# Designs tried in a protein design chat: VH-VL binders against C2 domain-containing protein 3 (C2CD3). Part 3

Target 1, 169 residues: C2 domain-containing protein 3 (C2CD3), of Homo sapiens (Human) (q4ac94r1171to1339)
Amino acid sequence: SSGLLDVGLRYRRSPRTAEGVLAARTVSISVQIIRACGLQAAAKALAEREPALQFSATVGVNASVTTHLSFLPQGEQRRTHPVACSFCPEFSHHVEFTCNLVTQHCSGEACFLAELLEFAEVIFAVYHENTKSASDIISIESCKEYLLGVVKVPTKELLIKRSGITGWY

## First folded at step 4 (VH-VL; framework fv_levilimab)

Design B15 (from F8 with heavy chain H58Y)
Fold by ESMFold2-Fast, scan of step 4:
Structure B15 (fold): chain C 169 residues (1-169), chain A 123 residues (1-123), chain B 111 residues (1-111)
Amino acid sequence: as target 1 above (169 residues)
Amino acid sequence: QVQLVQSGGGLVQPGGSLRLSCAASGFTFSDYWMSWVRQAPGKGLEWVSGIYSGGSTYYGDSVKGRFTISRDNAKNTVYLQLNSLRAEDTAMYYCARQPYKSGWSLGNAFDIWGQGTLVTVSS
Amino acid sequence: DIQLTQSPSSVSVSVGERVTIDCKSSQSVLYSGNTYLNWYQQKPGQAPQLLIYAASTRESGVPDRFSGSGSGTDFTLTISSLQAEDAAVYYCQQSYSTPLTFGQGTKLEIK
């Protein structure tokens, strides 16, 4: 089996805010989405699920990727611009999430940050955007998004591999 | 018509099991996160479990290890498997959808709810 | 966990009057300009219905007499001219972090 997305993840903590193990209450998480590839299988599965969609095997899909960190509110998602007519779209997308991991915590606050990242994940949802034309101002209500696949990358290794996580997922 | 139709409730003895179903229609099911919310008789609302479109699951502490949420995107259905049931699990169980796409996810509110299914755990 | 405290627990008012329901969060539910605080209405024997999302945005089909306000930790639901059909239990809810939590509810009765 092959990976769907070529991504990179890195966490950063400000050295100035780390006066002690409990002092650094914010984390910056960098997410890079380089490309997706091998979308033919996902497109075929989508066409079987949604027979009204018309795909050309030679044209490809209009792919976009939504990034969500499982420990942030769902509304704090980021989305790439769609890449038209490709089964191997290149996004070259970079985004940073600023996470305030501070909450009223009655037990070990230092353990809270490590435990949160150990069980959390970065969720990438890959969509096909079905549009008839480039008339995005007038016909935006008729634009429909269809899920091609979901890629989940655990954040557990972000604390262990301080240089970050990269690869196909 | 956008709707969620629930089934599978009933009376069960402590330690028993039950499976709840929630069938979606009128929208693209795979574009939504799904949750189960329960309400004990005369009490308020309690979030029980949630599932992302791709299958990642989350649980409230009171049900972790006993309940399992799952979904079948091809059948537009979300399920809640209730195991090791206790008297305090007696409640009306609702399924509800959450938008999570950019622009739709303001507040991540439960905009559509099922009608509810009653689960009674009694000896 | 984020705790939501509603007040009052119950209120009894006459048709045409203004009523306010308060919801206090144990921590801020604001992130990057989006407020993860929602209000629901539940009538006896019915499933809850969404009234207000993102603290102040009225859901489609909800009458103009319902409004939400607040930011950070303090939120208010207002019904400006109470109607008989508004008798219900009202819940605030945070969707900022799991576990998602609800306030204990405010029962609104019509005299």
Scores: ipSAE 0.005, ipTM 0.504, lowest interface PAE 12.8, mean pLDDT 78

Design B17 (from F8 with heavy chain G50Y)
Fold by ESMFold2-Fast, scan of step 4:
Structure B17 (fold): chain C 169 residues (1-169), chain A 123 residues (1-123), chain B 111 residues (1-111)
Amino acid sequence: as target 1 above (169 residues)
Amino acid sequence: QVQLVQSGGGLVQPGGSLRLSCAASGFTFSDYWMSWVRQAPGKGLEWVSYIYSGGSTHYGDSVKGRFTISRDNAKNTVYLQLNSLRAEDTAMYYCARQPYKSGWSLGNAFDIWGQGTLVTVSS
Amino acid sequence: DIQLTQSPSSVSVSVGERVTIDCKSSQSVLYSGNTYLNWYQQKPGQAPQLLIYAASTRESGVPDRFSGSGSGTDFTLTISSLQAEDAAVYYCQQSYSTPLTFGQGTKLEIK
């Protein structure tokens, strides 16, 4: 039951933006990715799958985290910059998702964001990023990343708790 | 040599169960979303289910509560467990890969497809 | 659910002619500059193959005669100079929201 990621989530209504011509209201879902810890087990499992990767107890992994809201389009994920050589990286990374209440859709129909949050999740994927670079090879494979783990945080309580959702997941 | 190889189809009576398998090779399986798409004989394509790289699942309304998608990243395999099968579930079932990575997941399209496996539900 | 409607449902054309297939979405599939609309080709007895993703980007290995265009809700697949091997069913597909949906398909026949 120990978590992999220390995160914070908050839901805030924003006043209509000065540049917003047609949006009635916007809301912000604020995501803090504070730190990860205990990546030794995930790194060991990864090294068993990828024998060319050898992780020293003194070196660590180059971790980055992606954040995805389950009800937004799949391409709208965000990513932290990698933190080098650590099994307990500190990200101190803030991500903000700005959602228009009028234009939100669930399964193709317009619905209030509150209805989406009842059944949604914030999905965090933790990756190891390979530091090896071949400058004369311009391919996707020159910047490989490997999945270390996944953390899912339900959004149901964002509408209920004033301070949001915080803790290890 | 990127490929998806499917197995596990067959003939089953209404109310029966089948497990479909889709074995991946030639790419880092754990980094990709995987979907199942079906096609009834002579009909169009219908999305059935997907599973994120991290394991979250989603289902089409016609199969919710009856089908279960799962994956084994150590075996590079995605599965679809079909329960409480009905005549209308008769279809060719395809597994397909979705490249859901930043920068090359534009459109989040099905870029690699398995060969398909036929499921026939008949009394 | 997002409904995709293709037109025509079937078309018969001669080799060398230009063909256009339209796909209309019941709502916009554009978000933050990314368009979640894809096109697939399915030849008889084969699995579908990706042709175009993000409305207008050609998949690697797909011939230049295939092109995609459109924005928001109205999309078009164009084959600029039809070849005999292009006889197939063509599907548009949205990956904007769950459930993922396909158009009903357009059957392209060679005269």
Scores: ipSAE 0.007, ipTM 0.517, lowest interface PAE 9.1, mean pLDDT 79

Design B2 (from F8 with heavy chain S30T)
Fold by ESMFold2-Fast, scan of step 4:
Structure B2 (fold): chain C 169 residues (1-169), chain A 123 residues (1-123), chain B 111 residues (1-111)
Amino acid sequence: as target 1 above (169 residues)
Amino acid sequence: QVQLVQSGGGLVQPGGSLRLSCAASGFTFTDYWMSWVRQAPGKGLEWVSGIYSGGSTHYGDSVKGRFTISRDNAKNTVYLQLNSLRAEDTAMYYCARQPYKSGWSLGNAFDIWGQGTLVTVSS
Amino acid sequence: DIQLTQSPSSVSVSVGERVTIDCKSSQSVLYSGNTYLNWYQQKPGQAPQLLIYAASTRESGVPDRFSGSGSGTDFTLTISSLQAEDAAVYYCQQSYSTPLTFGQGTKLEIK
């Protein structure tokens, strides 16, 4: 694998009703984050600037991944649960983004979703979370997060490939 | 104590460059997207640039190609590199945070702002 | 780009009176039950401060005389009983889409 994240993306239209009318004029974009790998190199590089990461760079990181669709509002991003102490965490994470078939981009003009997908991307950000241990009784410091990597997957092929987009990125 | 402390402003000639810094403390920096918002003297607020926790960047049309936003999550600091400065870039520049984590991201509002850094571009 | 238009551009009222400031968006800022419209207060010489987020939720520490309402494209900020310290410029702002945009501002003066 040459990539950091094993992901899957699929475009699914809302089902038709029994009467031959669409139940809704929406589509779901399904995002699956299966696993990450190769996080030790990123952790080691970051540990050169951040001594607090030296132990995690040696034994394993607490990884979580955020998913953001470039054409949706900022608040619609999703995040996986963190997976403790691993350089190749398995997330088995599924989320759906519900989108209107006809929407508006930031200029205020109506756009068909297919036109947005031609130039959009799914943005994944991989973080290490320095979580509090059970022994942090004297520590009042908040959890710290560190960016390990960013993966961008173009959405242009979602409408072309019925099976969706899968693989390492 | 949650705060954003800014530095790096000043007087510069047209065509010059400046680097603004915004140091965050008292919160988990990576839970927040960071933006720069400017305000010309006597004028309204204009969003300049934003950076997601994952490093993705966005720019207002007036600054694309001239300004670069970046963040160092290990140092809890966001930066704005201003290049090819014009007289119309004269403004107070604010850094501000936006929550993005599930449960905190309602409205994605700028809930904490830096004190502002004045940038003056004149001959 | 999403354009926000505020009305009025300025208003002058007496202490104890009610004020409404309107903000109209060129497109809907509602997605999946969440409204990406926020209100800020800026006093002279100070950075803006958050008042209301998600159209109607008051930020912690903000007095209950401030309220927000509206959905989709039409929004209102209401100050139910003005105090002298409320003299400021008020801005609506959308976080629905980049570029993020602000309304032109409403200057509130106290008589």
Scores: ipSAE 0.006, ipTM 0.535, lowest interface PAE 10.3, mean pLDDT 81

Design B3 (from F8 with heavy chain S30D)
Fold by ESMFold2-Fast, scan of step 4:
Structure B3 (fold): chain C 169 residues (1-169), chain A 123 residues (1-123), chain B 111 residues (1-111)
Amino acid sequence: as target 1 above (169 residues)
Amino acid sequence: QVQLVQSGGGLVQPGGSLRLSCAASGFTFDDYWMSWVRQAPGKGLEWVSGIYSGGSTHYGDSVKGRFTISRDNAKNTVYLQLNSLRAEDTAMYYCARQPYKSGWSLGNAFDIWGQGTLVTVSS
Amino acid sequence: DIQLTQSPSSVSVSVGERVTIDCKSSQSVLYSGNTYLNWYQQKPGQAPQLLIYAASTRESGVPDRFSGSGSGTDFTLTISSLQAEDAAVYYCQQSYSTPLTFGQGTKLEIK
């Protein structure tokens, strides 16, 4: 019916440090993940291929969301804490990515963050985490995750909308 | 004990298809991103495709639209479907794992590699 | 795409000597104190093996004669006292951005 994730993105300038006088200035890209909804359909589709997940498809999933900026290292992904047993989890998650305004290439030409943002995306992946109770250490250590959905939000509007980007995706 | 065992290579004519498999054992498969890296005879390494633990995929420009990476976390296996094969796709294909979780994913390096599967495309 | 250039393309050195291999990135692979540059060793007929990750951290089981240094765009792999078993091709690799890329490789031969 609607998008899976209610998110917000903002471009925020960081204060300059003493090192910032000679180094590239930095900014923060703020990402909020407010909630996800409509996960029952995704969970049921997943359970058709993974019979062990039939219970979660009936009563609720243990959802978590990863956030990845397409122009940053994949290892700089952030993840929400999981929200147990819900088809409409509320995360109230906020994270900031520190980005240089200008980077230097070995060719000598500067690359501006605004140029990167014209072609970039914020990629959200929504997972079900199949974990056991805290008393079952082995199951917690051997966490299995299942993809419920992927949401991609273009960053092109981020610099031209001072209020940022918000809404369902 | 930690290992990646590959299969599915062979000789195929241009335009043909193959499916490569990489079976993981000795570790929690879901805690790792998986990639395919190829090496043409006598040449260097080229990253081909990667898949995150939850299934999000990425491809090198030379294979976009022709190759498909997938994984089956229940079977601890990652696959690479090769379609519309060309002579320049002839290479040894390796699967490799990458750690990604905070605190131990420094460099996101390929710390364990499969033995390799040879794919030869010729007529 | 991030391009990695290694130098030299090949080198021949005697056992016990020091050798350095350089890797230059077309853009910075440093983010928030973590450097997304790794080094691999590939012996003839074998799969590559991780030597150094995050520019300077030795992989478990790798001899201490191997070391990595550098940050941002300029990186070096050093073998302080070459052994016969070190004859191999060495590759730098960036994991900063997709597509992931490797340097062209440096062939190390023993005299």
Scores: ipSAE 0.012, ipTM 0.583, lowest interface PAE 8.6, mean pLDDT 81

Design B5 (from F8 with heavy chain T28I)
Fold by ESMFold2-Fast, scan of step 4:
Structure B5 (fold): chain C 169 residues (1-169), chain A 123 residues (1-123), chain B 111 residues (1-111)
Amino acid sequence: as target 1 above (169 residues)
Amino acid sequence: QVQLVQSGGGLVQPGGSLRLSCAASGFIFSDYWMSWVRQAPGKGLEWVSGIYSGGSTHYGDSVKGRFTISRDNAKNTVYLQLNSLRAEDTAMYYCARQPYKSGWSLGNAFDIWGQGTLVTVSS
Amino acid sequence: DIQLTQSPSSVSVSVGERVTIDCKSSQSVLYSGNTYLNWYQQKPGQAPQLLIYAASTRESGVPDRFSGSGSGTDFTLTISSLQAEDAAVYYCQQSYSTPLTFGQGTKLEIK
């Protein structure tokens, strides 16, 4: 199947400083969203059911991507800036998620981050942001978003590969 | 004075539409996430939709594809467009703000609520 | 989805007594030292009001008789020295994951 999103994932620890400052017992999961491509097909498919997308299906979408780690709160979701009028937007977006090495699970027992990563995934949702309405004097923040696609990348290899996970998904 | 003032409710037939508004004052609106929470008569609270300060949106499964949340930061207002309304959408609809900035985001709780807007869907 | 179960569903107590309301989450709502569990009070005909956020922190203006405790999946709201004005429905709520969810509510009646 065709890849929609060019991404990179890495696992990093925060080291203790030489001045004796204690670093938290945490790690960073680094997420890069380099670019998306093939959005013409997604926009055209949606335009068949959403007349408001007819123009965007012809000239380009205003794409943004949300990143959600399946084991973190929804409030920790990140979003790229939107890239105007393109079917192959370049985001060059980098974010880091801070995660505890040991956390509590449903039963109240401790769970290692490595165990969570075995079955977790990074969820990317690609949206078109309709920033203007011809009929209304509504600001860009008032316009509807349209879901173009969802990409899920498993995290189980993240701790195994020193260079992380990279490629089209 | 910090407040959220709601409007736009009413009686509609099944399949109808309404637009709810929630006007904010007394704080920097763009510093807060906004949500809509509803309560059917005599029932508990149900989260309906949320919008981040930058415009990203989330919806409960029961309203996906029918409701649209939006905000106008220049007008300090959040909206909820209700389409394809059903009898089970009959409820008091509340808007509420959530802090998300460091130092304020502990618990990401709804610290200020609007007075509520009644939506009745009946034939 | 994260489900919250409150107990009891209703309770009737006298002014001056202590009451505890429990809230159990179907999964942990703890992340990076922050607990995404909040408590609200709703009096008849009024919008809900925040009492406690992050499991144990009292909202500004909330009387000392209200306290929250718990971690991970098991939480408790305690109201000491009950007053007549405390008659209300109390809800726990998680802000850990969407959809944001509320417990079914506990109705507190004062004799």
Scores: ipSAE 0.005, ipTM 0.523, lowest interface PAE 11.6, mean pLDDT 80

Design B6 (from F8 with heavy chain W33Y)
Fold by ESMFold2-Fast, scan of step 4:
Structure B6 (fold): chain C 169 residues (1-169), chain A 123 residues (1-123), chain B 111 residues (1-111)
Amino acid sequence: as target 1 above (169 residues)
Amino acid sequence: QVQLVQSGGGLVQPGGSLRLSCAASGFTFSDYYMSWVRQAPGKGLEWVSGIYSGGSTHYGDSVKGRFTISRDNAKNTVYLQLNSLRAEDTAMYYCARQPYKSGWSLGNAFDIWGQGTLVTVSS
Amino acid sequence: DIQLTQSPSSVSVSVGERVTIDCKSSQSVLYSGNTYLNWYQQKPGQAPQLLIYAASTRESGVPDRFSGSGSGTDFTLTISSLQAEDAAVYYCQQSYSTPLTFGQGTKLEIK
């Protein structure tokens, strides 16, 4: 299987404040996005969907990646800074999500975090950001991002592997 | 003076048609993307449609296939043709300009708005 | 589509107080250092008026008590010393991509 993203996921019970140390009711889910590679195929597919958008082997894409935990609101998603002109961008991006050990289910019922993680995913969406035209005209469309691919990593292994999950996905 | 003056609203029955007009003055009309934004009574703002100076158009999903935006750069006017009107199309319709050229289009905001044209769809 | 969510939906405050209105975007509206997020003020019976463009730049003629901040997905409109004429509905709006979208609005009432 081919991998698009080199990522790392870790689960740890790590209170950041004095209150958290006393209560110990939160955990950190650490997400690292090291790099993406093999974006030539995704760029070719995108160019076929968007005829006005052309890529060359020498230029690459302007890639950024969003990280979304499936059990958290969309507003809690994170995004890397864009890496310009590369089919194998290196992000070296690290973020942490602080989650309660006991949280509310989306339907309003209280749910233990471990139960959510058994069926949840970390969703990575890889985007290309348009390069602005050399023209003095910037249409609102020139600011739009285009989806290159989606990578979903199940979180159930985080409950078992203390060292976390690392590899190409 | 920069201004947008609207006309063409009114009361129409479901299934009927209306044509809204928005006449621009005091600026170079062809430098601007033009939009129509509507607001149902007591509700928020909803973008309806927009048109570039070259004629390329965009529509909100709720009006695709029923509304047509057009413009006449020689007459400095943008139009919205409303067809197959429904009760839920009842709203105040505003035209607004949006700069999109680099160097002066930060945010590409609607900096000038028309006074609004009321469209009422009822039997 | 990019969804904008404002909070609070309404607020009642006294003249002279500080007010903040938040706007959260479902996706980043940042491109090449420019933020495509704008704020409008609408008084009853009137067309909306531009207050802030590009997240933090005041439109010409807008009093300096109005300020905008934020980047990416989280934005705030602040009125530092509220005046009676500021009673209105405030909307955030993204111009990053079509369809252009507005937040649901925040109604500001003066006590």
Scores: ipSAE 0.000, ipTM 0.457, lowest interface PAE 17.3, mean pLDDT 79

Design B8 (from F8 with heavy chain S56D)
Fold by ESMFold2-Fast, scan of step 4:
Structure B8 (fold): chain C 169 residues (1-169), chain A 123 residues (1-123), chain B 111 residues (1-111)
Amino acid sequence: as target 1 above (169 residues)
Amino acid sequence: QVQLVQSGGGLVQPGGSLRLSCAASGFTFSDYWMSWVRQAPGKGLEWVSGIYSGGDTHYGDSVKGRFTISRDNAKNTVYLQLNSLRAEDTAMYYCARQPYKSGWSLGNAFDIWGQGTLVTVSS
Amino acid sequence: DIQLTQSPSSVSVSVGERVTIDCKSSQSVLYSGNTYLNWYQQKPGQAPQLLIYAASTRESGVPDRFSGSGSGTDFTLTISSLQAEDAAVYYCQQSYSTPLTFGQGTKLEIK
């Protein structure tokens, strides 16, 4: 409703010289994950499904965010480190995706990144990361993830708005 | 001991519905994307649907609008709801996991598969 | 959609022989140094099993006689010194983009 995640998206091309721009085959899409807030409702819903989990002022949620560009391969997802014991975690996380300016679609014709961005989105998944017990933290196999929410941000304005896209989603 | 255990298959009439389940154990379920892959008798493999850890869903064109994939990370289970079934949907249905995390998983391959659940659509 | 074409569709060989299976993609499945092309083996009555991921990396537990090569659009699975237990159908698969797609399969029979 009011937004769960405060993010920023920006399209940038480097280098900035005319010759360098002509020769460049890639661009960067920068994603900032600033903070999440209002996780109490999602945490309460999760606790009702998983009674063994507990959420309070002292425990909170251990939130992490996964970022995926819808037109990139699945393996190009990025994830923040979890922020412990907070219903309004501050990530201050920045990630860059390197994107090819030209790709090919199924007919074999070239498809430019600008055309992909018109119909693409950035997908954010917010998770609670928990272990069965404190002693289990020494093993990655003992960690469990629980989905708190999903936020999708359209990319169609990235090439139009020079300052980028920012706000709560 | 990593396992994917499937259930919910069976014989159904054209136009009918089934719900397939795939219960995961031995790994952190939410670290993996989950897919359903089917195989008609004597035919090759066809990817049907996938769901990312964030709940984003994708479907093959042959099943769009009829099938719904979902997951319950709290129960370590992925589901496939089959609606408006046709004779052409008759197949062995497999669930499979994909590692997706940047830097540690190359090729995003289906590294673990369920045993399969047979779906037969016949009158 | 990315289409994968395998050749041959079937082959019959003797134990100890070398066999190669080719897979051609309709578009590149390479991004940022990672190749999204995988190979699976399916024995009769069994679920598929991962053999090779990222075009050339052998999955843990897979015998050394299996190897993968290629990049971009042209890929090859090689089985050196074939064993009787290698009788199976082999599939290439791309995980670059949805819909995920498989090649049509290559049936390998041992004489």
Scores: ipSAE 0.007, ipTM 0.552, lowest interface PAE 8.5, mean pLDDT 79

Design B9 (from F8 with heavy chain S56R)
Fold by ESMFold2-Fast, scan of step 4:
Structure B9 (fold): chain C 169 residues (1-169), chain A 123 residues (1-123), chain B 111 residues (1-111)
Amino acid sequence: as target 1 above (169 residues)
Amino acid sequence: QVQLVQSGGGLVQPGGSLRLSCAASGFTFSDYWMSWVRQAPGKGLEWVSGIYSGGRTHYGDSVKGRFTISRDNAKNTVYLQLNSLRAEDTAMYYCARQPYKSGWSLGNAFDIWGQGTLVTVSS
Amino acid sequence: DIQLTQSPSSVSVSVGERVTIDCKSSQSVLYSGNTYLNWYQQKPGQAPQLLIYAASTRESGVPDRFSGSGSGTDFTLTISSLQAEDAAVYYCQQSYSTPLTFGQGTKLEIK
């Protein structure tokens, strides 16, 4: 863990039984992105790679976070709204991913979601958004994204912790 | 009616830069993700970069840090800025669109391609 | 990254014959009933053209002699009655996750 991102993951089942989910064909995996912190180091590293970018010690970065479940298509990724001028942005972002209980994997055989979660991860990518002017915020031509960091959280603990996974990563 | 028209290629020395453009017409540009795919002479297709309608970008490992994709939805144009070019970047570069709206986004395939823009990096 | 492997790498067949091209994915490209695998045709000197999307759906304007099948990890493109104009390189492609990847291509030559 690098301590960059304060997140929470929960496995939501309905109806709940001692044997798990039997009636539902799908479940929800809830992801919370509470805040990021310590972005000064990442911002400094980025500025060294991209000399045209400079960061004020008092201003911060314009951070946004993308969330991707490693076993879902790229189009199912989610993104927070950007938080301007902060090295410790608060996102208070909550999103749910609907997952099928049964799918197929590389052998062509049916695979239960529990088997996927054993080896899967939630991938968070933290970006700085650099825009040219306030009046041109709707212009993609002036907008550039720069990667600040990547956080990967294994999902295997979701199978054994009813309260989910929470902490800094 | 639907088409992508490319421009901006050419011959450049190693370490040089080029900016490729791809102008879209005949469809609502902001409904589509846009990608650049390249093909070295006599070789297969390699995905280079993609951009969502809102500006979020992705890059292949071979071009990260050197290439920048961008788009201007008001001008219906997607761009690829090529920096620090190497001999291995010599290729035909294609722009292509991907649908991502419900009901017609099955497979997220490249359904329309530009004509291609040749980039030659001398060595 | 998802790796796609095509077989054969090349094939030479006569007009009127049937040909099959296989594509194997290193992981499943299926989600919620939608398969993120597509097939393209590239003729000499031309940009690639979409033939099949979502494993089995033929793109508008593509002749019905072209068909796609398969699910999960194993896919096949079939040309049921070859025409001279079908000489091309054929590529499978996954759009399931970035980086987007293509198979190495299958060169189809007509005798």
Scores: ipSAE 0.008, ipTM 0.547, lowest interface PAE 9.3, mean pLDDT 80

